# Designs tried in a protein design chat: VH-VL binders against o97563. Part 21

Target 1, 195 residues: o97563
Amino acid sequence: CSCAPAHPQQHVCHSALAIRAKISSEKVVPASTDPADPQKMIRYEIKQIKMFKGFEKVNDIQYIYTPFDSSLCGVKLEANSQKRYLLTGQILSDGKVFVHLCNYIEPWENLSFLQRESLNHHYHLNCGCQITTCYAVPCTISAPNECLWTDWLLERKLYGYQAQHYVCMKHVDGSCSWYQGRLPLRKEFVDIIQP
Short names: E, the ipSAE of ESMFold2; O, the ipSAE of OpenDDE; V2, 0.75 times the mean of E and O plus 0.25 times the DockQ between their complexes.

## First folded at step 17 (VH-VL; framework fv_tixagevimab)

Design m2 (at its last look DockQ between E and O 0.51; V2 from the best seeds 0.71)
Fold by ESMFold2, look of step 17:
Structure m2 (fold): chain C 195 residues (1-195), chain A 117 residues (1-117), chain B 109 residues (1-109)
Amino acid sequence: as target 1 above (195 residues)
Amino acid sequence: QMQLVQSGPEVKKPGTSVKVSCKASGFTFTSSAVQWVRQARGQRLEWIGWIIVDLGNTNYAQKFQERVTITRDMSTSTAYMELSSLRSEDTAVYYCARYDEGAFDYWGQGTMVTVSS
Amino acid sequence: EIVLTQSPGTLSLSPGERATLSCRASQSVDSYYLAWYQQKPGQAPRLLIYGASSRATGIPDRFSGSGSGTDFTLTISRLEPEDFAVYYCQQYYYSPPYTFGQGTKVEIK
């Protein structure tokens, strides 16, 4: 299983949902009702604590699904635990909530201050900004609404300092730049945030 | 259970300093911010400043900028507020409060600081 | 500096009555950064409402918040004896200081 790099903001913007939840139980189930289909999934029963995105499609989520096989990007979550997770994922055509290893999934306690704030108030409001991975120099923006994501370049890891402590935020003039963990927002940013 | 426990009351002379502690338990301290607020007897609440715990970034009200230092110790889950060059007008109850996800939801019990000659 | 002006200064009502408290900001405030607190003598403030309209954990349904821009309202639909206290709004939106209103005292008529 290999994943295309995406900043947490991109994960939230591209996912149908983002929630905080505990995992109550797990069960291996068939992937479909077709008896000829040998594929299996893990169905996790969850207790939803908070929804950050997905209100237009679902109200309260009871179950999430992931491939059984790790080679198909199945994700292992700790069931019957007090552990809280940030879960991002998609809603399938049959209404099932689907998550996999390439989604942004983290223990809630591992999230930074800015990530928690941004799940509530910044990520989904700034999906008009582009985040472009910079793998090597030279690395140059190609549009004014672009932020260059340099965690791989500087730290050789997917979720480095920019993933943890920065959000790409839109200015009044339509350009975007990195904002790191300051409250209150500067006046320029707050005009962009208001609907 | 989530709580903030502040250090005990202080009686100080003018011109000295005071350092108030605010110990957190029951939540992930490193993912929060902590504000400091004071209230003189019969007065409104007055914002002093705050710290974003994981980054260590601080902001202070201009009134306190030259006299206040807000710090944290992540190993003990404790925030500190030190106010120097104390004067009688600094007599107040000092509160810490935890910020997470848009809310200052947990407040310390308050620390009375009395500045008198 | 954003000034928050609360009205009325004092609200004298009987238990069971509806209380409406106003908080007006000198500049527009993003609702996400607007909160309401209750404070009783000798106690720390207690968070009631955050994000202008969201109830904090453990706060009864009789408390509700509304408003946007410069005008925000806290409503207590049916006053209980324990609701007689001072109420403050706070904004933490604009550059320091992150101001509180001067308070509205809700007292028994």
Scores: ipSAE 0.679, ipTM 0.849, lowest interface PAE 1.4, mean pLDDT 88
Fold by OpenDDE, look of step 17:
Structure m2 (fold): chain C 195 residues (1-195), chain A 117 residues (1-117), chain B 109 residues (1-109)
Amino acid sequence: as target 1 above (195 residues)
Amino acid sequence: QMQLVQSGPEVKKPGTSVKVSCKASGFTFTSSAVQWVRQARGQRLEWIGWIIVDLGNTNYAQKFQERVTITRDMSTSTAYMELSSLRSEDTAVYYCARYDEGAFDYWGQGTMVTVSS
Amino acid sequence: EIVLTQSPGTLSLSPGERATLSCRASQSVDSYYLAWYQQKPGQAPRLLIYGASSRATGIPDRFSGSGSGTDFTLTISRLEPEDFAVYYCQQYYYSPPYTFGQGTKVEIK
């Protein structure tokens, strides 16, 4: 399983839903109703704690589905645990909530202060911004509504300082820039930091 | 299970400094913020300042800007408030409170600071 | 700075009665950053309502918050003996200071 690196904000924007949840149980289920289909999925029963995105698409989520095999990007979650997760995912045509390894899935305790605040007030409001991963220099924006994400370039890890402490926010003129949310205040009170 | 435990009462002379501690347990300290509030006897709550724990960023009320320093130790999950150049008017109970998702939901038990000659 | 003005200063009521407390802001405040606290003598403040209308964990449903803009209200539908205390509102929407109201004392009649 290979995934393209993406900033948490981009993950949230490209996902149909974002929730905080506990995992109650897991069960292996057929991927389809076709008995000839040998593919399996893991169905997790969850306890939804809070929804950050997806209100218009789905109500209280009881089950989420992931591929059985890790080779198909199946995700392993701890069931029967008090562990809370941030889960992002998609809604399949049959209404099932689907998650995989390429979704932004993190233990809740691993999220930074800004990430927690941004789930409520920043990420979903700035999906008009494009966050582009920088893999090498030179790295330049192609449009004013673009932010350059340099965690991989500078730290050689998926989620570095920018992923944890920055939000790409859209200005009134349509341009975007990095903000560091040092206070749980509105956009106009956030410090602007350029990469 | 979530709680903030503050240091014990302090008696100080005018002109000296006091440093109050606030130890957190039962939640992820590094993902929170901590505000400090004081209350003189029979008076209203007064905001002093706060700190974003993982970044260490602070903001203070103008009244305390020159005398207060708020810090945190993430390794011990402890926030600190130091007030210098103490005056008799600084005599009050000092509280810490943690912030999470729009709410200061857990408060310390308070620390009485008495400033007298 | 933004000023929060609470009214009345003192509210004298009997157990079982309805209490209505007001918190008025000098400027418009986003409801997400408006909270109500209860404080009893010798105790730390306790969060009652956050986001102007959300009850904190463990808070009885007789407590409710409402309002937006500059006018916010805390309502205790039916006062219990343990509800006689001082109540404060706080805003932390604008730049510091994150000011409190001066408080409303709910006392037994």
Scores: ipSAE 0.868, ipTM 0.922, lowest interface PAE 0.5, mean pLDDT 93
ESMFold2 (binder alone), look of step 17: mean pLDDT 92; pTM 0.941

Design m3 (at its last look DockQ between E and O 0.41; V2 from the best seeds 0.70)
Fold by ESMFold2, look of step 17:
Structure m3 (fold): chain C 195 residues (1-195), chain A 117 residues (1-117), chain B 109 residues (1-109)
Amino acid sequence: as target 1 above (195 residues)
Amino acid sequence: QMQLVQSGPEVKKPGTSVKVSCKASGFTFTSSAVQWVRQARGQRLEWIGWIIVDLGRTNYAQKFQERVTITRDMSTSTAYMELSSLRSEDTAVYYCARYDEGAFDYWGQGTMVTVSS
Amino acid sequence: EIVLTQSPGTLSLSPGERATLSCRASQSVDSYYLAWYQQKPGQAPRLLIYGASSRATGIPDRFSGSGSGTDFTLTISRLEPEDFAVYYCQQYYLSPPYTFGQGTKVEIK
């Protein structure tokens, strides 16, 4: 299973939903109602604690689904545990909530101050910004709404300092720049955005 | 049980310093921020400053910028506020409060600081 | 610096009555960064409302918040004897200081 790197903000923006939940139980189920379809999924029963995104398509989510086979990017979650997870995922055409290894899934306790704040108020509001992964130098902006994500380049980590402590924020003029956890916005954008 | 427990009352002479502690228990301290607020008798609440715990970054109200230092110790889950060059107008109850996910949801019990000759 | 002005300064009401408390900001505040607190004598403030309209854990549904921009309202639909206290709004938008209003005292008529 191979995942393209994506900043947590990109995961939230590109996912249909983002929730905090506990995992109650798990069960292996058929992937579809078609008895000729040999594929299986793991169905996790969850207790939803909070929804950050997805209100327009679902209410309180009872079940999430992931591929059974590890080769198809199935994700393992601790069932029957007090562990809280941030889960991002998609809603399939049949209404099932689907998650896999390439979604952004983390124990809630591992999230930083800014990640918790941004799940509530920043990520979903700034999906008009583009975050571009820098793999090597040179790495330059190609558009004003672009932030360069350098965690891979500088730290060789999937989720480094920018993933933990930065949000790419859109300004009123349509440009985007990195914003680090309750630091004042740069003066040039604060005067335009807020009186 | 989620709580913030502050250090006990202080009586101080003008020109000295006071350091108030705020110990957190029952929640993840490192992903929080902690604000410090004071209230003189019969007056409104006055914001002093705060610290974002994981970054260690502080912001202070301009009025206090020259005299206040807010710190934290992540190993003991404790925030501190030190106010120097005390004067009688600094007599107040000092509160700490925890920020997470848009809310200052837990407040310390308050620490009375009295500045008198 | 954003100044919060609360009105009225004092509300004298009887139990069972509806209380409406106003908080007006000197400039626009993103509602996410607006909170309401209750404070009784000798006690720390207690969070009632955050995000302008979300009730904090354990707060009865007779408390509600509304508003956006510069005008925010706390409503207590039916006053109980325990609700007689001072109420403050706070904003923590953009740059510090993260100021409080001067308070509205809700007292027994």
Scores: ipSAE 0.724, ipTM 0.869, lowest interface PAE 1.2, mean pLDDT 89
Fold by OpenDDE, look of step 17:
Structure m3 (fold): chain C 195 residues (1-195), chain A 117 residues (1-117), chain B 109 residues (1-109)
Amino acid sequence: as target 1 above (195 residues)
Amino acid sequence: QMQLVQSGPEVKKPGTSVKVSCKASGFTFTSSAVQWVRQARGQRLEWIGWIIVDLGRTNYAQKFQERVTITRDMSTSTAYMELSSLRSEDTAVYYCARYDEGAFDYWGQGTMVTVSS
Amino acid sequence: EIVLTQSPGTLSLSPGERATLSCRASQSVDSYYLAWYQQKPGQAPRLLIYGASSRATGIPDRFSGSGSGTDFTLTISRLEPEDFAVYYCQQYYLSPPYTFGQGTKVEIK
């Protein structure tokens, strides 16, 4: 399984839903109703704690589905645990909620202060911004509504300081820039820090 | 299970400093913020300042900007409030409170600070 | 700074009666950053309502919050003996200070 790196904000923006949930149980199920289809999925029964995105598409999620095999980007979650997860994913044509390794899935306790606040007030409101991953220098924006993400370039890890402590916010003129919160996270009180 | 436990009462002379601690347990301290509030006897709650734990960013009320320092130790899940140049008017119970998702939902038990000659 | 003015200063009521407490802001406050606390003598404040209308965990349903803009209300539908205390509102919407109201004392009539 190979995934394109993406900032948590981009993950939320490109996902149909974002929720905080516990995993109650897991069950291996057929991927389809076709008996000739040998593909399997893991169905997780979840206890939804909070929804950050997807209100208009789905509510009261009880099950999420992932490929059985890790080679197909299947996700292994801890069932029968008090562990809380941030789950992002898609809704399949049949209405099933689908998650895989390329989705932003993180234990809730690993999220930063800004990430937690941004799930409620920032990420979904700034999806008009494009966050571009910088892999090498020079790295420049191609449009004013673009933020350069430099965690990989500077830290050689997927989720570094910018992923944890910055939001790419859209200005009135349509341009975007990185913000870091010092106050309760409102645009008016967030410092702009350029990468 | 979530709680904030503050240090014990303090008796100080005018002009000295006091440092109150607030130890967190039962939640992820690094993902929270902590505010400090004081209350003189029979008086209203007064906001002092707060700190965003993982960033170490602080903001203070103007009244205290020159005398207060709020810090945190993430390794011990403890927040601190130091107030210098103490005056008799600083005699009060000092509270810490944790911020999470729009609410200061857990408060310490309070620390009585008495400033007297 | 944003000034919060609570009214009345003192509210004298009997158990079983309805209590209505007001918190007025000097300027508009986003409801997400408005909270109500209860404080009893010798105790730390206890969060009752956050986001102007959301009950904190463990708070009885007789407590409710409402309002927006500059006017916020805490309602206790039927006062219980343990509800006689001082109540504070707090805003943390804009820049510091994150001010409190002066408090409303709910006392036994």
Scores: ipSAE 0.874, ipTM 0.926, lowest interface PAE 0.5, mean pLDDT 94
ESMFold2 (binder alone), look of step 17: mean pLDDT 93; pTM 0.946

Design m4 (at its last look DockQ between E and O 0.52; V2 from the best seeds 0.72)
Fold by OpenDDE, look of step 17:
Structure m4 (fold): chain C 195 residues (1-195), chain A 117 residues (1-117), chain B 109 residues (1-109)
Amino acid sequence: as target 1 above (195 residues)
Amino acid sequence: QMQLVQSGPEVKKPGTSVKVSCKASGFTFTSSAVQWVRQARGQRLEWIGWIIVDLGNTNYAQKFQERVTITRDMSTSTAYMELSSLRSEDTAVYYCARYDEGAFDYWGQGTMVTVSS
Amino acid sequence: EIVLTQSPGTLSLSPGERATLSCRASQSVDSYYLAWYQQKPGQAPRLLIYGASSRATGIPDRFSGSGSGTDFTLTISRLEPEDFAVYYCQQYYSTPPYTFGQGTKVEIK
């Protein structure tokens, strides 16, 4: 399984839903009703705690589905525990909620202060911004509504300082720039090429 | 299970400094913010300042800007408030409270600071 | 800074009666950042309402919050003996300080 790196904000923006949930149980189920189809899925029964995105598409989510095999980007979650997860995912044509390894899935306790706040007040409001991953220098924006994400470039890890502590916010003129997290209306403008 | 436990009462002379601690347990301290509030006897709650724990960023009320320092130790899940150049008017109960998702939902038990000659 | 003015200063009522407390802001406040606290003598404040209308965990349903803009209200539908206390509102919407109201004392008539 290979995934394109993406900032948590981009993950939320590109997902149909974002929720905080506990995992109650797991069950292996057929991927389809076709008995000739050998594909399997893991169905997780969840307890939804809060929804951050997807209100218009789905109400209370009871089950989420993931591929059985890790080679197909299946996700292994801890069932029958008090562990809370941030889950992002998609809604399949049959109405099933689907998650995989390329979705932004994190234990809730691993989220930063800004990430927690941004799930409620920032990410979904700034999906008009494009967060571009910088892999090498030079790295420049191609449009004013872009923010350069340099965690991989500078830290050689997927989720570094920018992923944890910055939001790409859209201005009135349509341009975007990085903000370091505080409560709303208490923002610090940051010109981040090298945080 | 979530709680903030503050340090014990303090008696200080004018001109000295006091440092109150606030130890968190039962939640992820690093993902929270902590505000400090004080209350003199029979008076209203007064906001002192706050800190975003994982960033260490602080803001103070103008009244305390020159005398207060709020810090945190993430390794011990403890927030601190230090007030210098103490005056008799600083005599009050000092509270810490944690912020999470739009609410200061857990408060310490308070620390009485008495400033007297 | 945003000034919060609570009214009345003192509210004298009997158990079983309805209490209505007001918190007025000097400028508009996003409801998400308006909270109500209860404080009893010798105790720390206790969060009652956050986001102007959301009850904190463990808070009885007789407590409710409403309002937007500059006018916010805390309502206790039916006062219980343990509800006689001082109530504060706080905003943390604008640039600090995150100010409190001066408080409303709900006392037994």
Scores: ipSAE 0.875, ipTM 0.926, lowest interface PAE 0.5, mean pLDDT 94
Fold by ESMFold2, look of step 17:
Structure m4 (fold): chain C 195 residues (1-195), chain A 117 residues (1-117), chain B 109 residues (1-109)
Amino acid sequence: as target 1 above (195 residues)
Amino acid sequence: QMQLVQSGPEVKKPGTSVKVSCKASGFTFTSSAVQWVRQARGQRLEWIGWIIVDLGNTNYAQKFQERVTITRDMSTSTAYMELSSLRSEDTAVYYCARYDEGAFDYWGQGTMVTVSS
Amino acid sequence: EIVLTQSPGTLSLSPGERATLSCRASQSVDSYYLAWYQQKPGQAPRLLIYGASSRATGIPDRFSGSGSGTDFTLTISRLEPEDFAVYYCQQYYSTPPYTFGQGTKVEIK
């Protein structure tokens, strides 16, 4: 299983839903109604605590599905515990809520202040911005609505400082730039992120 | 149970400093922000400043900028507000409140600070 | 700095009546960052409404908030004896300070 890297904002914008939930139980189920299909999924029963995105398609999600096999990007979640998760995912053509390893899935307690704020107010409002991953120099914007995501380049981390503490925010003139949750950017990061 | 418990009342002389503590329990302290607000008897609520706990970044109202320091200790889940060069007009009840997901939903019980000669 | 002006300063009503409290901002405020509080003597403020219109946990449905831009309203549809208190609005939009209105006292006639 391999995943194209994406900033948490991109994950939220590209997912059909984003919720906070606990996992009540798990059950291995067939992947389809075809008895000849040997593929399996894990069905997680969840208790939804809050929905951040997906209101137009679902009201309260009781089950989520993931491939049983980790080589097919199945994700293991801790069931029957007090652990709260941020879950992002898609809705399949048959109506099942589907999550996998390449979605943005995190223990809620690991989310930063800005990530929690942005799930409620910023990410969804700024899906008109584009976030481009920088792996090496040169890395330059190609459009005004583009933010350059440099966590790998500067920190050798997929989810570094920009992933945890910045939103790519659209301005009134249609341009986008990195924004740190009602705080001015520190000068060091302004020179790197928004030259 | 989610709560903020503040340190007890203080009586101070002009020109000294006071440090008020605000201990959090029942929620994830590191992913929140904490504001400090004061209220003199019969007066409106006055915003002093706040701290974003995970980053440690602070902002203060201009009138307090040179006299206030807001800090936190993440290992004890405690925020602090220190006000220096105390004057009689600093006599007030000082409150802390936690911010999460758009709301200041939990408030400390308040700490009375009295400044008199 | 954004100044919040509340009106009226005092609202004298009887139990069972409808109360309407106004909060006007000196410039536009994103409603996500507008809250209402109730405060009784000797007590900390109690959150009633956040995001201009969302009720906080445990707040009865007789409390409602509305408004956007510069004009915000708290409504108490049917006053109960415990609702006689002072009410404050707060904004925490954009750049500090995150100011409060001067309060509206709701008192029994």
Scores: ipSAE 0.702, ipTM 0.861, lowest interface PAE 1.3, mean pLDDT 89
ESMFold2 (binder alone), look of step 17: mean pLDDT 93; pTM 0.945

Design m5 (at its last look DockQ between E and O 0.53; V2 from the best seeds 0.71)
Fold by OpenDDE, look of step 17:
Structure m5 (fold): chain C 195 residues (1-195), chain A 117 residues (1-117), chain B 109 residues (1-109)
Amino acid sequence: as target 1 above (195 residues)
Amino acid sequence: QMQLVQSGPEVKKPGTSVKVSCKASGFTFTSSAVQWVRQARGQRLEWIGWIIVDLGNTNYAQKFQERVTITRDMSTSTAYMELSSLRSEDTAVYYCARYDEGAFDYWGQGTMVTVSS
Amino acid sequence: EIVLTQSPGTLSLSPGERATLSCRASQSVDSYYLAWYQQKPGQAPRLLIYGASSRATGIPDRFSGSGSGTDFTLTISRLEPEDFAVYYCQQYYLKPPYTFGQGTKVEIK
């Protein structure tokens, strides 16, 4: 399984839903109703705690589905645990909620202060901004509504300081810039030094 | 299970400093913020300042800007409020409270600070 | 700074009656950042309502919050003996300070 790196904000924006939930149980189920189809899925029964995105598409989610095999980007969640997860995912044509390893799935306790605040107030309101991953120098924006994400470039890890403590926010003129969540109730836009 | 436990009462002389601690348990301290509030006897609640735990960024009320320092130790899940140049008017119960998702939902039990000659 | 003015200063009522407390802001406040607390003598404040209208965990349904803009209300539908206390509103909408109202004392008539 290979995934394109994305900022948590982009994950939320590109997902049909974002929820906080506990995992109650798991069950292996057929991927389809076709008996000739050998593909399997893991069905997780969940207890939804809060929904951050997807209100208009789905409510009261009881089950989520993921591929059985990790090679197909199946995700392993801890069932029968008090562990809470942030889950992002898609809704299949048959109405099933689908998650995989390339979705932003994180234990709730691992989220930063800003991430928790942003799930409620920032991410979904700034999906008009494009967050571009910088892999090499030079790295420059191609449009005013673009923010450069440099965690990989500077820290060589997927979710670094910008993923944890910054939001790409859209200004009234249509441009975007990083908001540093030092104080959640004030907009402090920071110009990130270009590598 | 979630709670904030503050340090014990303090008796101080004018001009000295006091440092009150607030130890968190039962929740992820690093993902929260902590505000400090005080209340003199029979008086209203007064906001002192707050800190974003994972960043360490602080903001203080103007009244306390020059005398207060709020810090945190993430390794011990403890927030601190230090008030210097103490005056008799600083005599009050000091509270810490945790912020999470739009609410200061858990409060410490309070610390009585008495400033007298 | 945003000033919160609570009214009345004191509300004298009997058990079983309806209590209506007002919190007026000097400027518009986003409802998400308006909270109500209850405080009894010798105790720390207890969160009742957050987001102007959401009950905190463990808070009885007789407590409700409403309002937007500059006018917010805490309602106790039917006062219980344990509800006689001082109630504060707090805003933390814009830049600090995150001010409190001066409080409303609900006392037994």
Scores: ipSAE 0.873, ipTM 0.926, lowest interface PAE 0.5, mean pLDDT 94
Fold by ESMFold2, look of step 17:
Structure m5 (fold): chain C 195 residues (1-195), chain A 117 residues (1-117), chain B 109 residues (1-109)
Amino acid sequence: as target 1 above (195 residues)
Amino acid sequence: QMQLVQSGPEVKKPGTSVKVSCKASGFTFTSSAVQWVRQARGQRLEWIGWIIVDLGNTNYAQKFQERVTITRDMSTSTAYMELSSLRSEDTAVYYCARYDEGAFDYWGQGTMVTVSS
Amino acid sequence: EIVLTQSPGTLSLSPGERATLSCRASQSVDSYYLAWYQQKPGQAPRLLIYGASSRATGIPDRFSGSGSGTDFTLTISRLEPEDFAVYYCQQYYLKPPYTFGQGTKVEIK
C-alpha cells in the first residue's frame, strides 16, 4: 500500500467527509454479494461525535468500511474504546462510507490547536488553493494560488511543522499564502518560501 | 469531568504583582487555547489576552501589553496570568476560559484580586 | 479593534415572554467567531451560543442565536425564572483584542 504525500488540508479537500468519532465495535464482512469474490472488509460501528465535512451527503454515520487486507490499504482502529479519531474518507456508490490508510486518520488527541480549528473553519473553505510538495531546492511557486509545502525539505518527514500549524489560505486577490491561524508566521518559513 | 480551577483570592498593594493560576482537567490541554478576562464590580467583561497552548504563543490587549504575562505549564495542565505594577483600578474578578473548536466553553470560577493600600 | 454594542441596555420582562437581545459590531465579523454568554451575580459567564447560532451543550432549546456580518441576535422564546441575568456577546475574529459587548440585563418587570 503506497500513498502519495498530501498536506492535511489536501486530505480534507479531497475527501467526501471528515468526522470525529469513537469506534464501538468491528466485524469482518464480505466486500460484495458475489460469493465468488473473496474480498473482505472490516465494518466499524462508530459513534459520530462531530461532522466537519460531508453534511450534504450524509446525516449521521453509523458504519464505516475499510479493506480487511493491509495490502489493499486497510486501516486498523481501536474498537470499544474512549479513543476519538479524526476520520476522512469517501462515500461509495452504494452509500457505504469508506476509509483507507491513505486517508488522513489520526487520534484526535494528536491534532494541534490549528488543525482542530482548521477542521472546523479553514481547510474546507480554502480548497481553491494549491499545495505543492517541495522535495529539494529549487522549489518555486508556479501559480499565484500556490503554497509550497516544505515539511519534507526542512524536516524530512511527511507531517512536520506546516502540516501541524499552517493553512494555505486564499486571499481576496486570488493568491494563496500560508496562514498560521491567529499566530505570527515564523520567519524561517518566510525566508525560504518568500526569499 | 472537564474543569478549570483557579487559584484563590488575592489582596495586593499597589505596585506589586499577582499571578493567577488556572488548572485544567478532563480535556486535552495542549490542543486548546486559554483566554483571560476580568470584570470590575458593575463593569463589563474586559479581555486581557490569551495563549495558544501547544506553541505557547500569546496575544494581549494593548492596554495590558506592558504589564501582563500569560504562560502555561503543559506538564501540570496549568495556565498562568501575571499582572505587574498593580493599581487600584486592577481590582476585579479574573477569569480563565478554554477555547476549543470555535467556543470558549469552560470557564474558571474566577479569582478576586483586590488592590488597596 | 472591533466594538460590540448591545441593545437594549436593560430589558424588563415577565416570565413567559419572549426576549430579543441585539449585538452590533463596528465592522463585519465572521459568524464562526461570535458567542453569547449568560452571567448571574457572583458567577462566571456561561456559554449559551457559539458560531452565532449553535447552542452549547446543555443549553435549552428556548435559547437561539442568529445574524451575520454586523448584526447578531439572541432570542429567548419563553423566559423562565432562571433566565433573568446579564447577557454578553463576544467576538474573537482575526486579530485581538477579542472584545465583549457591554451587556444586556434581563430583569423581572
Scores: ipSAE 0.677, ipTM 0.851, lowest interface PAE 1.5, mean pLDDT 89
ESMFold2 (binder alone), look of step 17: mean pLDDT 92; pTM 0.939

